# VH-VL binders against Translation machinery-associated protein 16 homolog, part 30

Target 1, 180 residues: Translation machinery-associated protein 16 homolog, of Drosophila melanogaster (Fruit fly) (q9vxy4)
Amino acid sequence: MTNLRKELEKCKHPNSRKTKALGKKARRQNNKHKVRLGHAIKSNITGEKLSWFLGQIDEGRTEPLRPQELEDLIELYFTRFDEELEQINLKQSIGKHRANQHAARKDVITMTLEKERNEFRTGGLELMNLCDPLKLKMLRDWDGSALSVQHLKLDLVSYNMLQRLKEQSKKKETSEQMET
Below, E stands for the ipSAE of ESMFold2; O stands for the ipSAE of OpenDDE; V2 stands for 0.75 times the mean of E and O plus 0.25 times the DockQ between their complexes.

## First folded at step 20 (VH-VL; framework fv_ersodetug)

Design n2 (from m4 with heavy chain S31D; at its last look DockQ between E and O 0.66; V2 from the best seeds 0.69)
Fold by ESMFold2, look of step 20:
Structure n2 (fold): chain C 180 residues (1-180), chain A 118 residues (1-118), chain B 112 residues (1-112)
Amino acid sequence: as target 1 above (180 residues)
Amino acid sequence: EVQLVETGGGVVQPGRSLRLSCAASGFTFSDYGMHWVRQAPGKGLEWYAVISYDGSNKYYARSVKGRFTISRDNSKNTLYLQMNSLRAEDTAVYYCAKDLPSEGMDVWGQGTTVTVSS
Amino acid sequence: DVVMTQSPLSLSVTLGQPASISCRSSQSLVYTDGNTYLNWFQQRPGQSPRRLLYEVSNRDSGVPDRFSGSGSGTDFTLKISRVEADDVGVYYCMQGTRYPYTFGQGTKLEIK
């Protein structure tokens, strides 16, 4: 049955009460912290994300990723909380009085992944397009510093962008095969 | 007074099975998870298993997974450990312990000794 | 699995003097809720383990205030301000941050 899927689609609508409340809260928080601190915190989070992706690529690899490989890495990235979620679920189940343990953390994880999946399916996640050889080289040349991460030119990598890159790769290969 | 009493230990040959029991009193047994911990002769403590308050969920240390089964009967206020395919290295004192939300074990039984030898 | 390492493994202390036992974890014990699930247990000769401290520094009921705990992240210490004859036994740290729960190898405390 698709009732749960329709409910999830309704939660993804930008004008839902939950989405509007989150938008107002985020705007107020941004205004209240409208200082350099917010910028520095984002840079640290971005650096950790880029380090995660870099860590999934063999040090000896020099060619850019295929679009499917980048898509697979992004899907793998979405599973990064699986072990923690398994631990939370186990802990909540152990004692009758534990049912709400770590509920706030579980909610943060759930909302983070929901937001990231929605971004990927729409305007794109803020990442390096590792299908681009220049971007791969820039990421490998990055010193890993949270302060220097701001100088990396990020892309918006979306599901649709990756599908278009897959089709471009197929058309290029077909054209080259017909010439030989 | 909260009490836990283990029984069912003994001397058995390798490859045989034993069932340990832990009788609980002085608290609402069905509200709490329960643990098994063992201590080999002259060695330290090693945690081995936990079971949820209602028995619906279980977690085992890798060293005993597949050989040991934790279970409980809330109507009898009793925790069990079924130990199959016993090996000499399973020789130990086995303790049951009551779970706490603080990620610890506050009440322990006196232990029951399992000796696996020829 | 989180490895817990205690030092020293054996400790001889003069009655009435302080004792200090170190425990280190292979990874941070700070959970994402900000809590640190580090426990200390005492096992007197011939007895079952008894929990002394939970969440680093909180004493269990009936534990005298001469026992104290401190530390953060990966480094933790159990202190006994004045060792008494009843303190003879083996002391274990245990982490409960992640399943499986894991113990240190134990520190035997003796009176010299």
Scores: ipSAE 0.660, ipTM 0.884, lowest interface PAE 0.8, mean pLDDT 86
Fold by OpenDDE, look of step 20:
Structure n2 (fold): chain C 180 residues (1-180), chain A 118 residues (1-118), chain B 112 residues (1-112)
Amino acid sequence: as target 1 above (180 residues)
Amino acid sequence: EVQLVETGGGVVQPGRSLRLSCAASGFTFSDYGMHWVRQAPGKGLEWYAVISYDGSNKYYARSVKGRFTISRDNSKNTLYLQMNSLRAEDTAVYYCAKDLPSEGMDVWGQGTTVTVSS
Amino acid sequence: DVVMTQSPLSLSVTLGQPASISCRSSQSLVYTDGNTYLNWFQQRPGQSPRRLLYEVSNRDSGVPDRFSGSGSGTDFTLKISRVEADDVGVYYCMQGTRYPYTFGQGTKLEIK
């Protein structure tokens, strides 16, 4: 980026073909950089999420989660900030002039939770379907790096998806009982 | 000068109740949260209650939750501690302390002594 | 609850010599705002507690410069560069990062 800027500064005429070409190249590079930065941020957020879920799974667990277990885990995930929010609220309430203290953090947490809950209820939370033994294995084998998150095949896990899986599991159990 | 003066201490039997008061002066009492801290004889300090500046929020340590009630009257610049179902373990000097924005207590009273004995 | 552990619990120091008290927390005392709400209190014999330091290293008004605080995360230290006779008493660390507030056990400072 530094070299292109220097080259642009050396351009005598802003409307020259060369200047326009360099400007276009600079804009493209800047856009690529912005896109890369956006991907990096997303990967970090996703990595943190996946790390949280991984931390909730027993290290020796090889069996996939039952749909109800995954639902419970997701619900637990939505409570991960409860203690922090409680502390923020308490601290803000103690002194008359503390009302705005930590307001930004509280807002970020609240917005994040609202978004995540909405995703889960609608299109799905971006997560690995841990009811799939292959996905569970992939998560367990993951090195925890945000860079490697791109190699993980993520799913959209929704409330409705989990309900369908529960129904399928019940049907399978009933069929197996009838064959015995 | 900021001053806090605790009163209401005494000797009481187990199971009885006692009400402590803390009179505040030298600052705008209604702007600050207030704390109660106690110290058993020969022991360390124990935080156990805070009340918001307006009295709308209260938080207690687990050890006293359900038995003690913190309250305040801003018109009287007074903090209160209602202690019910007193136990021998509640024997202590009780301090009121002024809250600070830096998450601390800057001014303490001289304390009032509560002795719970049969 | 955050457990605060002080060491030593008692300290005998010769007048004019330095003293050091350690305080360890069971959890990080860094709050969401990036501040660390660790306090140090002094309680002289027969007196009420007095705050010496807030946010690890800031001295309250009237506190001599011979008192200093340091540390980060979970490990903190109170230092007295030159102990004076008036420094006799019990010193407490307290975390104000999370409710409930919790104190260390106290460190009794005596003069040899």
Scores: ipSAE 0.741, ipTM 0.926, lowest interface PAE 0.6, mean pLDDT 93
ESMFold2 (binder alone), look of step 20: mean pLDDT 89; pTM 0.907

Design n3 (from m4 with light chain Y31F; at its last fold request DockQ between E and O 0.74; V2 from the best seeds 0.74)
Fold by OpenDDE, fold request of step 22:
Structure n3 (fold): chain C 180 residues (1-180), chain A 118 residues (1-118), chain B 112 residues (1-112)
Amino acid sequence: as target 1 above (180 residues)
Amino acid sequence: EVQLVETGGGVVQPGRSLRLSCAASGFTFSSYGMHWVRQAPGKGLEWYAVISYDGSNKYYARSVKGRFTISRDNSKNTLYLQMNSLRAEDTAVYYCAKDLPSEGMDVWGQGTTVTVSS
Amino acid sequence: DVVMTQSPLSLSVTLGQPASISCRSSQSLVFTDGNTYLNWFQQRPGQSPRRLLYEVSNRDSGVPDRFSGSGSGTDFTLKISRVEADDVGVYYCMQGTRYPYTFGQGTKLEIK
């Protein structure tokens, strides 16, 4: 980035073919940088989410989660900021001039939770279906790095998806009981 | 100069009530939260309660919940601690402290002594 | 509640020598804003507590530069570069990151 800026500063005419070409190149580089940054941010966010879920699974668990267990875990995930929000609210309430203290953070948390809850209720949260033993194994084998998140096959886990899985499990249990 | 002066301490029997006062001066009392902290004889400091600048919000330590009530009168620049059902374990010096923006207590009173004994 | 653990609980120091007090928290004291709300208080015999340091290392007005604070996350230290006679008393760490606020047990500083 530093070299292109220096080259642009050396250009005598803003409308010269050379200046336009350098400008275009600079824009392309900036756009590439923005895209890379965006991907990095997304990978970090996804990595943090997956790390949270991994942290909730018992060490050595080989059996997949039941659909109800995964639902409960997701609901627990939505409460992960409750303590922080409580503390923010408490601190904001103590002093007259503290009303705006930590307001930006509170807003980010609130927006994040709203988005995630909406995703879960509609199209699904981007995470791994831990009701699949292969996915559970993949998550457990993951090194926790944001860079390796791209190698993980993520699913869209929704409330409706989990309800369907529950129904399927009940049907299987009923059929097995009838055969015995 | 910011000054806090606690009063109302004394010797009381178990089960009795006592009301402590903290008179504030040298600052805009109504703009700041206030804390109560106690210290049992020969023991450390224990945070007890905080009240918001306007008295609308109150928070207590678990050990105090239900027996003690923090309140304030901004027109009198005074903080209060109503202590009910006093126990021997409540014997302590009680300090009022001014809240500060950097999350803590910057100025403390001299304390008032409460002794609960049969 | 966040548990604050001080060590040592008692310290005897020769005049002019340095002193060091440790404070450990059961949880990280880093808040959402990235600040660490750890305070150090001094209580001289027969006196009220006085705040020495806030946010780990910031000195309150009138506090001598011989007092310094360091640490991060869960481990913190108060240092006195040269102990003076007026430094006799009990020192407390306090976390103000989360309610309820909690204090360490206190460290009694005595002069040999």
Scores: ipSAE 0.781, ipTM 0.943, lowest interface PAE 0.5, mean pLDDT 93
Fold by ESMFold2, look of step 21:
Structure n3 (fold): chain C 180 residues (1-180), chain A 118 residues (1-118), chain B 112 residues (1-112)
Amino acid sequence: as target 1 above (180 residues)
Amino acid sequence: EVQLVETGGGVVQPGRSLRLSCAASGFTFSSYGMHWVRQAPGKGLEWYAVISYDGSNKYYARSVKGRFTISRDNSKNTLYLQMNSLRAEDTAVYYCAKDLPSEGMDVWGQGTTVTVSS
Amino acid sequence: DVVMTQSPLSLSVTLGQPASISCRSSQSLVFTDGNTYLNWFQQRPGQSPRRLLYEVSNRDSGVPDRFSGSGSGTDFTLKISRVEADDVGVYYCMQGTRYPYTFGQGTKLEIK
């Protein structure tokens, strides 16, 4: 018998094959608990995402990110599957009968990234606005637990929001230069 | 019988070039990727390179990238390794091997010996 | 690159006794499809390598059932339940999970 909490801890990728399998298993065998499993899977995926962003920031940094820095970090996040895709593409090319190896995983990656890029360009990705010093502190104070991630007050961080924050920074800079 | 036979080894001076051949028989050569693996005298196996079934894609170990070129001629059922700027550390037995979808190599040639010595 | 480390590098075994060879990888060999692409090869004196096992525990055609493989993640073992005279040679683990493919250093099996 597999520990359900342990199975949920194995869900480290959005829309992963293991996440889909866990969802199917829970629904087939325990319909009364399916709502709780769905929430736990989403929280685990969110926790992995936040951990990724936290891991990209120097441990000693206390200043909030500039809007361009957060934008660059989000673009870097979109490249997180590049090495895996390179391996899949190489493996698919090697043998005539290998062309469909890993096709399902490649499709999941493609759909995930398309969805995330669309979210970023429209209503926003579900993240913490690390341009806000309070949000950066909250992320650093977070214990990394998937269970506690739902207590974090997430934001919708969009491309348009970041462009507006860049314009606000330019207006502040211009005002300060006029003072000197 | 599935068979791979390497030829083209020999004694060469440092800085020279050598071309190895691997003749394939008993299987549809043009359907499978091919690998080169070497074994220095008294040492272990080292993977070098792979080429796709149609020759369109290649991948090299860092130690030989830029110096060695893997290629194939499917009309002749032959795999090649062009070895340029040879160094003493390239002294080894060179094996060709057939790719498997399970990420391994099931058929190996007998090897051909390259000795780089002045 | 994934580093493969074998131990012991040499072992001497009495005929009919078991032998065990360990192989560790510097990172998990589980690929995104859930499969573990760990291979074992045997190289008898004067011969080319021969694959014994693939995907950890699957024996290739013609490999005796006294050869078995086990392990997961980063820690793997090849076992020979009863060593025979023609088992002498060098045994290599190899990972195929990520290019470049990489081999362990080899383990030389001798008969006492």
Scores: ipSAE 0.710, ipTM 0.914, lowest interface PAE 0.6, mean pLDDT 86
ESMFold2, look of step 20: ipSAE 0.677; ipTM 0.901
ESMFold2 (binder alone), look of step 20: mean pLDDT 91; pTM 0.922
OpenDDE, look of step 20: ipSAE 0.772; ipTM 0.939
ESMFold2 (binder alone), look of step 21: mean pLDDT 91; pTM 0.920
OpenDDE, look of step 21: ipSAE 0.768; ipTM 0.937
ESMFold2, fold request of step 22: ipSAE 0.702, 0.660, 0.692; ipTM 0.909, 0.906, 0.908
ESMFold2 (binder alone), fold request of step 22: mean pLDDT 91, 91, 89; pTM 0.918, 0.917, 0.910
OpenDDE, fold request of step 22: ipSAE 0.778, 0.777; ipTM 0.941, 0.942

Design n4 (from m2 with light chain K55Q; at its last look DockQ between E and O 0.59; V2 from the best seeds 0.67)
Fold by OpenDDE, look of step 20:
Structure n4 (fold): chain C 180 residues (1-180), chain A 118 residues (1-118), chain B 112 residues (1-112)
Amino acid sequence: as target 1 above (180 residues)
Amino acid sequence: EVQLVETGGGVVQPGRSLRLSCAASGFTFSSYGMHWVRQAPGKGLEWYAVISYDGSNKYYARSVKGRFTISRDNSKNTLYLQMNSLRAEDTAVYYCAKDLPDEGMDVWGQGTTVTVSS
Amino acid sequence: DVVMTQSPLSLSVTLGQPASISCRSSQSLVYTDGNTYLNWFQQRPGQSPRRLLYQVSNRDSGVPDRFSGSGSGTDFTLKISRVEADDVGVYYCMQGTRYPYTFGQGTKLEIK
């Protein structure tokens, strides 16, 4: 980026073909950088999420999660900030003159939780379907790096998806009982 | 001058109840949160309760949760501690303290002594 | 709960000599606002506790300049540059970053 800027500064005529070409190149590079930065941020957020879920799974677990277990885990995930929010609320409420300093963190947490809950209820939370033994294995084999998150095949896990899986599991159990 | 005066201490049997009061003066009581801190004989300080300026929010230490109730009457500039199901381990000097926003407990009372003995 | 650990628990100092008390927290006391809510209290014999310092190093009004606080994160120190007779008592660190508030065990300062 520094070299292109220097080259642009050396251009005598703003409307020269060379200047226009360099400007276009600079804009393209800046856009690519913005896109890369956006991807990096997303990968970090996703990595943190996946790390949280991985941390909740027993290290020796090889069996996939039951749909109910995954639902419970997701519900637990939505409570991950409860203690922090409680502390923020308590601190803000103690005195009449509230320090607005904690408002930003509270807002970010609240917005994040609302978004995540909405995603889970609608299109799905971007997560690995841990009811799939292959996905569980992939998560367990993951090195925890945000850079490697792109190699993980993520799913959209919704409430409705989990309910369908529960129904399928019940049907399978009933069929197996009838064959015995 | 900011002053806090605790009263209501005494000798009580285990399982009994006691109500402590803290009278505040020299500041706008209704604008500040208040704390209770206790000190067992020959021991250190233990924080166990806070109440918001308006009484709408309360928080307790685990050791007293469910047994003690912090409250306040802003019209009387008084902080209260209702202590139920008292135990020997509750024997202490009880202090009320004023909360200063972003600084913590800045002013303490002289304390009132509670002795729980059979 | 955040555990506050003071050291030493007892300190005998000659008049005019410096004293130092350490306080360690089990967790970082830096809050989300960037402040560190560590307090130091003095309790003289037969008296109620008095706050000396707030937010690690800020002196309350009327506290002599011979008292100073330092530290960051999990490690904190109270220093008395020249101990006087009136400094006899128990000193407590307290964290106010998270509820429940927690005190150190206290450090008893005596004069030799």
Scores: ipSAE 0.726, ipTM 0.916, lowest interface PAE 0.6, mean pLDDT 93
Fold by ESMFold2, look of step 20:
Structure n4 (fold): chain C 180 residues (1-180), chain A 118 residues (1-118), chain B 112 residues (1-112)
Amino acid sequence: as target 1 above (180 residues)
Amino acid sequence: EVQLVETGGGVVQPGRSLRLSCAASGFTFSSYGMHWVRQAPGKGLEWYAVISYDGSNKYYARSVKGRFTISRDNSKNTLYLQMNSLRAEDTAVYYCAKDLPDEGMDVWGQGTTVTVSS
Amino acid sequence: DVVMTQSPLSLSVTLGQPASISCRSSQSLVYTDGNTYLNWFQQRPGQSPRRLLYQVSNRDSGVPDRFSGSGSGTDFTLKISRVEADDVGVYYCMQGTRYPYTFGQGTKLEIK
């Protein structure tokens, strides 16, 4: 884009065929950069999220999570900003002139958590279903890089999905008791 | 002239208490947070506590939490540090410092010396 | 807590010669607002500390141009372009990105 900007600055006649052609080329390059930046941001966010979940599981654990364990881990995930929020609230309280420090960051955290809680209660959070042994293995085998995270097959994990998995476990238990 | 003056240091036995004072002048004391920082003999600086401008919020380093209490009296422009259960390792020069929004401390007192020995 | 490590811990410099002090943090000092809350303090013999630099490279009021700061993330440097007699003392880096604030061990500057 920088090289193309120099070419556009040399054009004195904004309606010329050369100027219009360079304008189209500049728009195409700008759109490609916007798409690549958007993918890099999403991959970084996803990579950080997956790393957080992996960090909460003992390194030696190979068995899949029970549905309640995954639910508890998701609820713990919603508290991940508590220490940062305590720091922001402390900083804002220290001096009269500090009241709005980090307000933008605090707003981003608030909106992020509201969105995530809503997603969990409706269509699901974009996660790996760690109740699935293959998904847990994929997460453990992941090299931790934002470049490779795009190739992981994510699931939508919702509160309702987890309740359904709990009910399936209860049905299996009941059937085994009745067979005896 | 913005000034901070610490007093109340001295020699005390382990397990005893001391109260340090920091008298402030030359600025609107009630608008700013205040810090306590110490420096053991021949050692570096170590931050220990902050108090909000109105005294409603406080934060302590783990090493002194439960033993030290920071407080202030805005009507007297004075910051306090109550030090209980003193230990030999608390021997140091104690500084008060004025808070800045840029996460620094711009004005420091001259320090007061606390010596904990039997 | 963020650990701050200074190098060297002592430094002897001939008057008029440059001096350089390194400071490293155990974690990034870049906050989500894009600011890096790294401070430098000077403590002259028998005196209380005085702030020299804030947010890596900004000189505080009345600090001479011969003091400069640089660095990013976890690695920072204080430079004195030409050491003067008044520069004798101990220099500390401090992080303010999160409570508790933490200092480096200090670097004692002496004239040789």
Scores: ipSAE 0.667, ipTM 0.893, lowest interface PAE 0.7, mean pLDDT 87
ESMFold2 (binder alone), look of step 20: mean pLDDT 92; pTM 0.937

Design n5 (from m4 with heavy chain S102N; at its last look DockQ between E and O 0.42; V2 from the best seeds 0.63)
Fold by OpenDDE, look of step 20:
Structure n5 (fold): chain C 180 residues (1-180), chain A 118 residues (1-118), chain B 112 residues (1-112)
Amino acid sequence: as target 1 above (180 residues)
Amino acid sequence: EVQLVETGGGVVQPGRSLRLSCAASGFTFSSYGMHWVRQAPGKGLEWYAVISYDGSNKYYARSVKGRFTISRDNSKNTLYLQMNSLRAEDTAVYYCAKDLPNEGMDVWGQGTTVTVSS
Amino acid sequence: DVVMTQSPLSLSVTLGQPASISCRSSQSLVYTDGNTYLNWFQQRPGQSPRRLLYEVSNRDSGVPDRFSGSGSGTDFTLKISRVEADDVGVYYCMQGTRYPYTFGQGTKLEIK
């Protein structure tokens, strides 16, 4: 980026073909950089999420999660900030003069939780379907790096998806009982 | 001058109740949170309750939760501690302390002694 | 709960000599606002506790400059540059970063 800027500064005429070409190249590079940065941020957020879920799974677990277990885990995930929010609220409420300093953090947490809950209820939370033994294995084999998140095949896990899986599991159990 | 004066201490039997008071002066009482801290004989300090400036929010240590109730009357510039189901381990000097926003407890009372004995 | 651990629990110091008390927290005391809410209290014999320092190193009004605080994260120190007779008592660190507030065990300062 530094070299292109220097080259642009050396251009005598703003409307020259060379200047226009360099400007276009600079814009393209800047856009690519913005896109890369956006991807990096997303990968970090996703990595943190996946790390949280991985941390909740027993290290020796090889069996996939039951749909109810995954639902419970997701509900637990939505409570991950409860203690922090409680502390923020308590501290802000003690004195009459509210320290506005914590308002930003509270807002970010609240917005994040609302978004995540909405995603889960509608289109799905971007997560690995841990009811799939292959996905569980993939998560367990993951090195925890945000860079490697792109190699993980993520799913959209919704409330409705989990309910369907529960129904399928019940049907399978009933069929197996009838065959015995 | 900011002053806090605790009263209501005494000797009580286990299982009994006691109400402590803390009279505040020298500051706008209704603008500040208040704390209760206790100290058992020959022991360290133990924080166990806070109340918001308006009394709308309360928080307790686990050791006293369900047994003790912190309250205040801003019209009287008084902080209260209702202690129920008293135990021997509740024997202590009880201090009220003024909260400073984000700074903690800046001013303490002289304390009142509670002795729980059979 | 955050556990506060003081060391030593007892300190005998000669008049005019420096004293140092350490306080360690089980968790970082840095809050979301970037501040560290560590307090130091002094309790003289037969008296109520008095706050000496707030936010690690800030002296309350009337506290002599011979008292200083330092530290970050989980490790904190109270220093008295020249101990005087009136410094006899018990010193407590307290974290105010998270509820419940928690105190160290206290350090008894005596004069040799």
Scores: ipSAE 0.713, ipTM 0.914, lowest interface PAE 0.6, mean pLDDT 93
Fold by ESMFold2, look of step 20:
Structure n5 (fold): chain C 180 residues (1-180), chain A 118 residues (1-118), chain B 112 residues (1-112)
Amino acid sequence: as target 1 above (180 residues)
Amino acid sequence: EVQLVETGGGVVQPGRSLRLSCAASGFTFSSYGMHWVRQAPGKGLEWYAVISYDGSNKYYARSVKGRFTISRDNSKNTLYLQMNSLRAEDTAVYYCAKDLPNEGMDVWGQGTTVTVSS
Amino acid sequence: DVVMTQSPLSLSVTLGQPASISCRSSQSLVYTDGNTYLNWFQQRPGQSPRRLLYEVSNRDSGVPDRFSGSGSGTDFTLKISRVEADDVGVYYCMQGTRYPYTFGQGTKLEIK
């Protein structure tokens, strides 16, 4: 069983159960209650995302990720809905009257991925910078609960940031070559 | 009356081929997906293929992928199953069934028997 | 693939008495739209299958109300409140939540 396989199993129905459970919390229909519920839902989404990334890293690994490794994980993360989308597309194709089945879910997936790809290519995705050894350790020390995720300080991880980190690694290797 | 009638079953040797047909009547065939389900003698039901209403999309169970081809001719209201490289374990009654949007099959044919034996 | 497990595999019932058939899936059948695509089929001796119930508990047209379905997630039950002679046959659960569709092993119902 791989880290990706383990995360796919965990993500089978990730957002609906946790979001549904938190959404049914003792709500009293006021503005403060609506704001608290919104924060609880966001924490569930963030927790699932961080759990996905944590699950891709070998449990015994202590070194931070190389920038290319983190970039590869982010690209893999963008494919996490591929199997569900294939199922929806198949279902929609089967009969003329089925063409709009699950359209709302497909739209949510499409919008989510478009937003995430755009964030990655601009100001960055809200993630832990796993190229930083302190951030990797913080994520590993996290107990996995949506409530405790609020104690984690997220970074904005962008494509451009990762390219800069790759260039910094090249410069250090070149300098070390000249010394030896 | 909605009806499905399978034909083309018979006795064949392992490694040979058969083509099953399913004639549809009583509904707009070209608007609905179609399924093939089989049942080995004295055994349970096994779903193994679906085709979209226009034939553009198909899905197979792993046990038959690469050996069986589902197809349709909407001008003849007919569903087909091309079965190649037949094996003894393919011996079964083969049913065609009409797709439903609620992820089921409402109308089934009477079945046609395929026997694969040496 | 989703594995569907039925119990019992064989059931002998006195005419007029209730019958109950269990079906369990290897993973949740609740889809992201909130629907649970669990079907029940009946196959009388020498006949093609006939769908009885869809989405756990909804009866198809012409299915008597003595057939009822219940359950959620991974555990489901078909009940026949009063078994009649015409109910003899094999009953299958099937999941339609994900392709490939998969059936349980079947439960043979007999009148004793």
Scores: ipSAE 0.694, ipTM 0.904, lowest interface PAE 0.7, mean pLDDT 86
ESMFold2 (binder alone), look of step 20: mean pLDDT 91; pTM 0.921

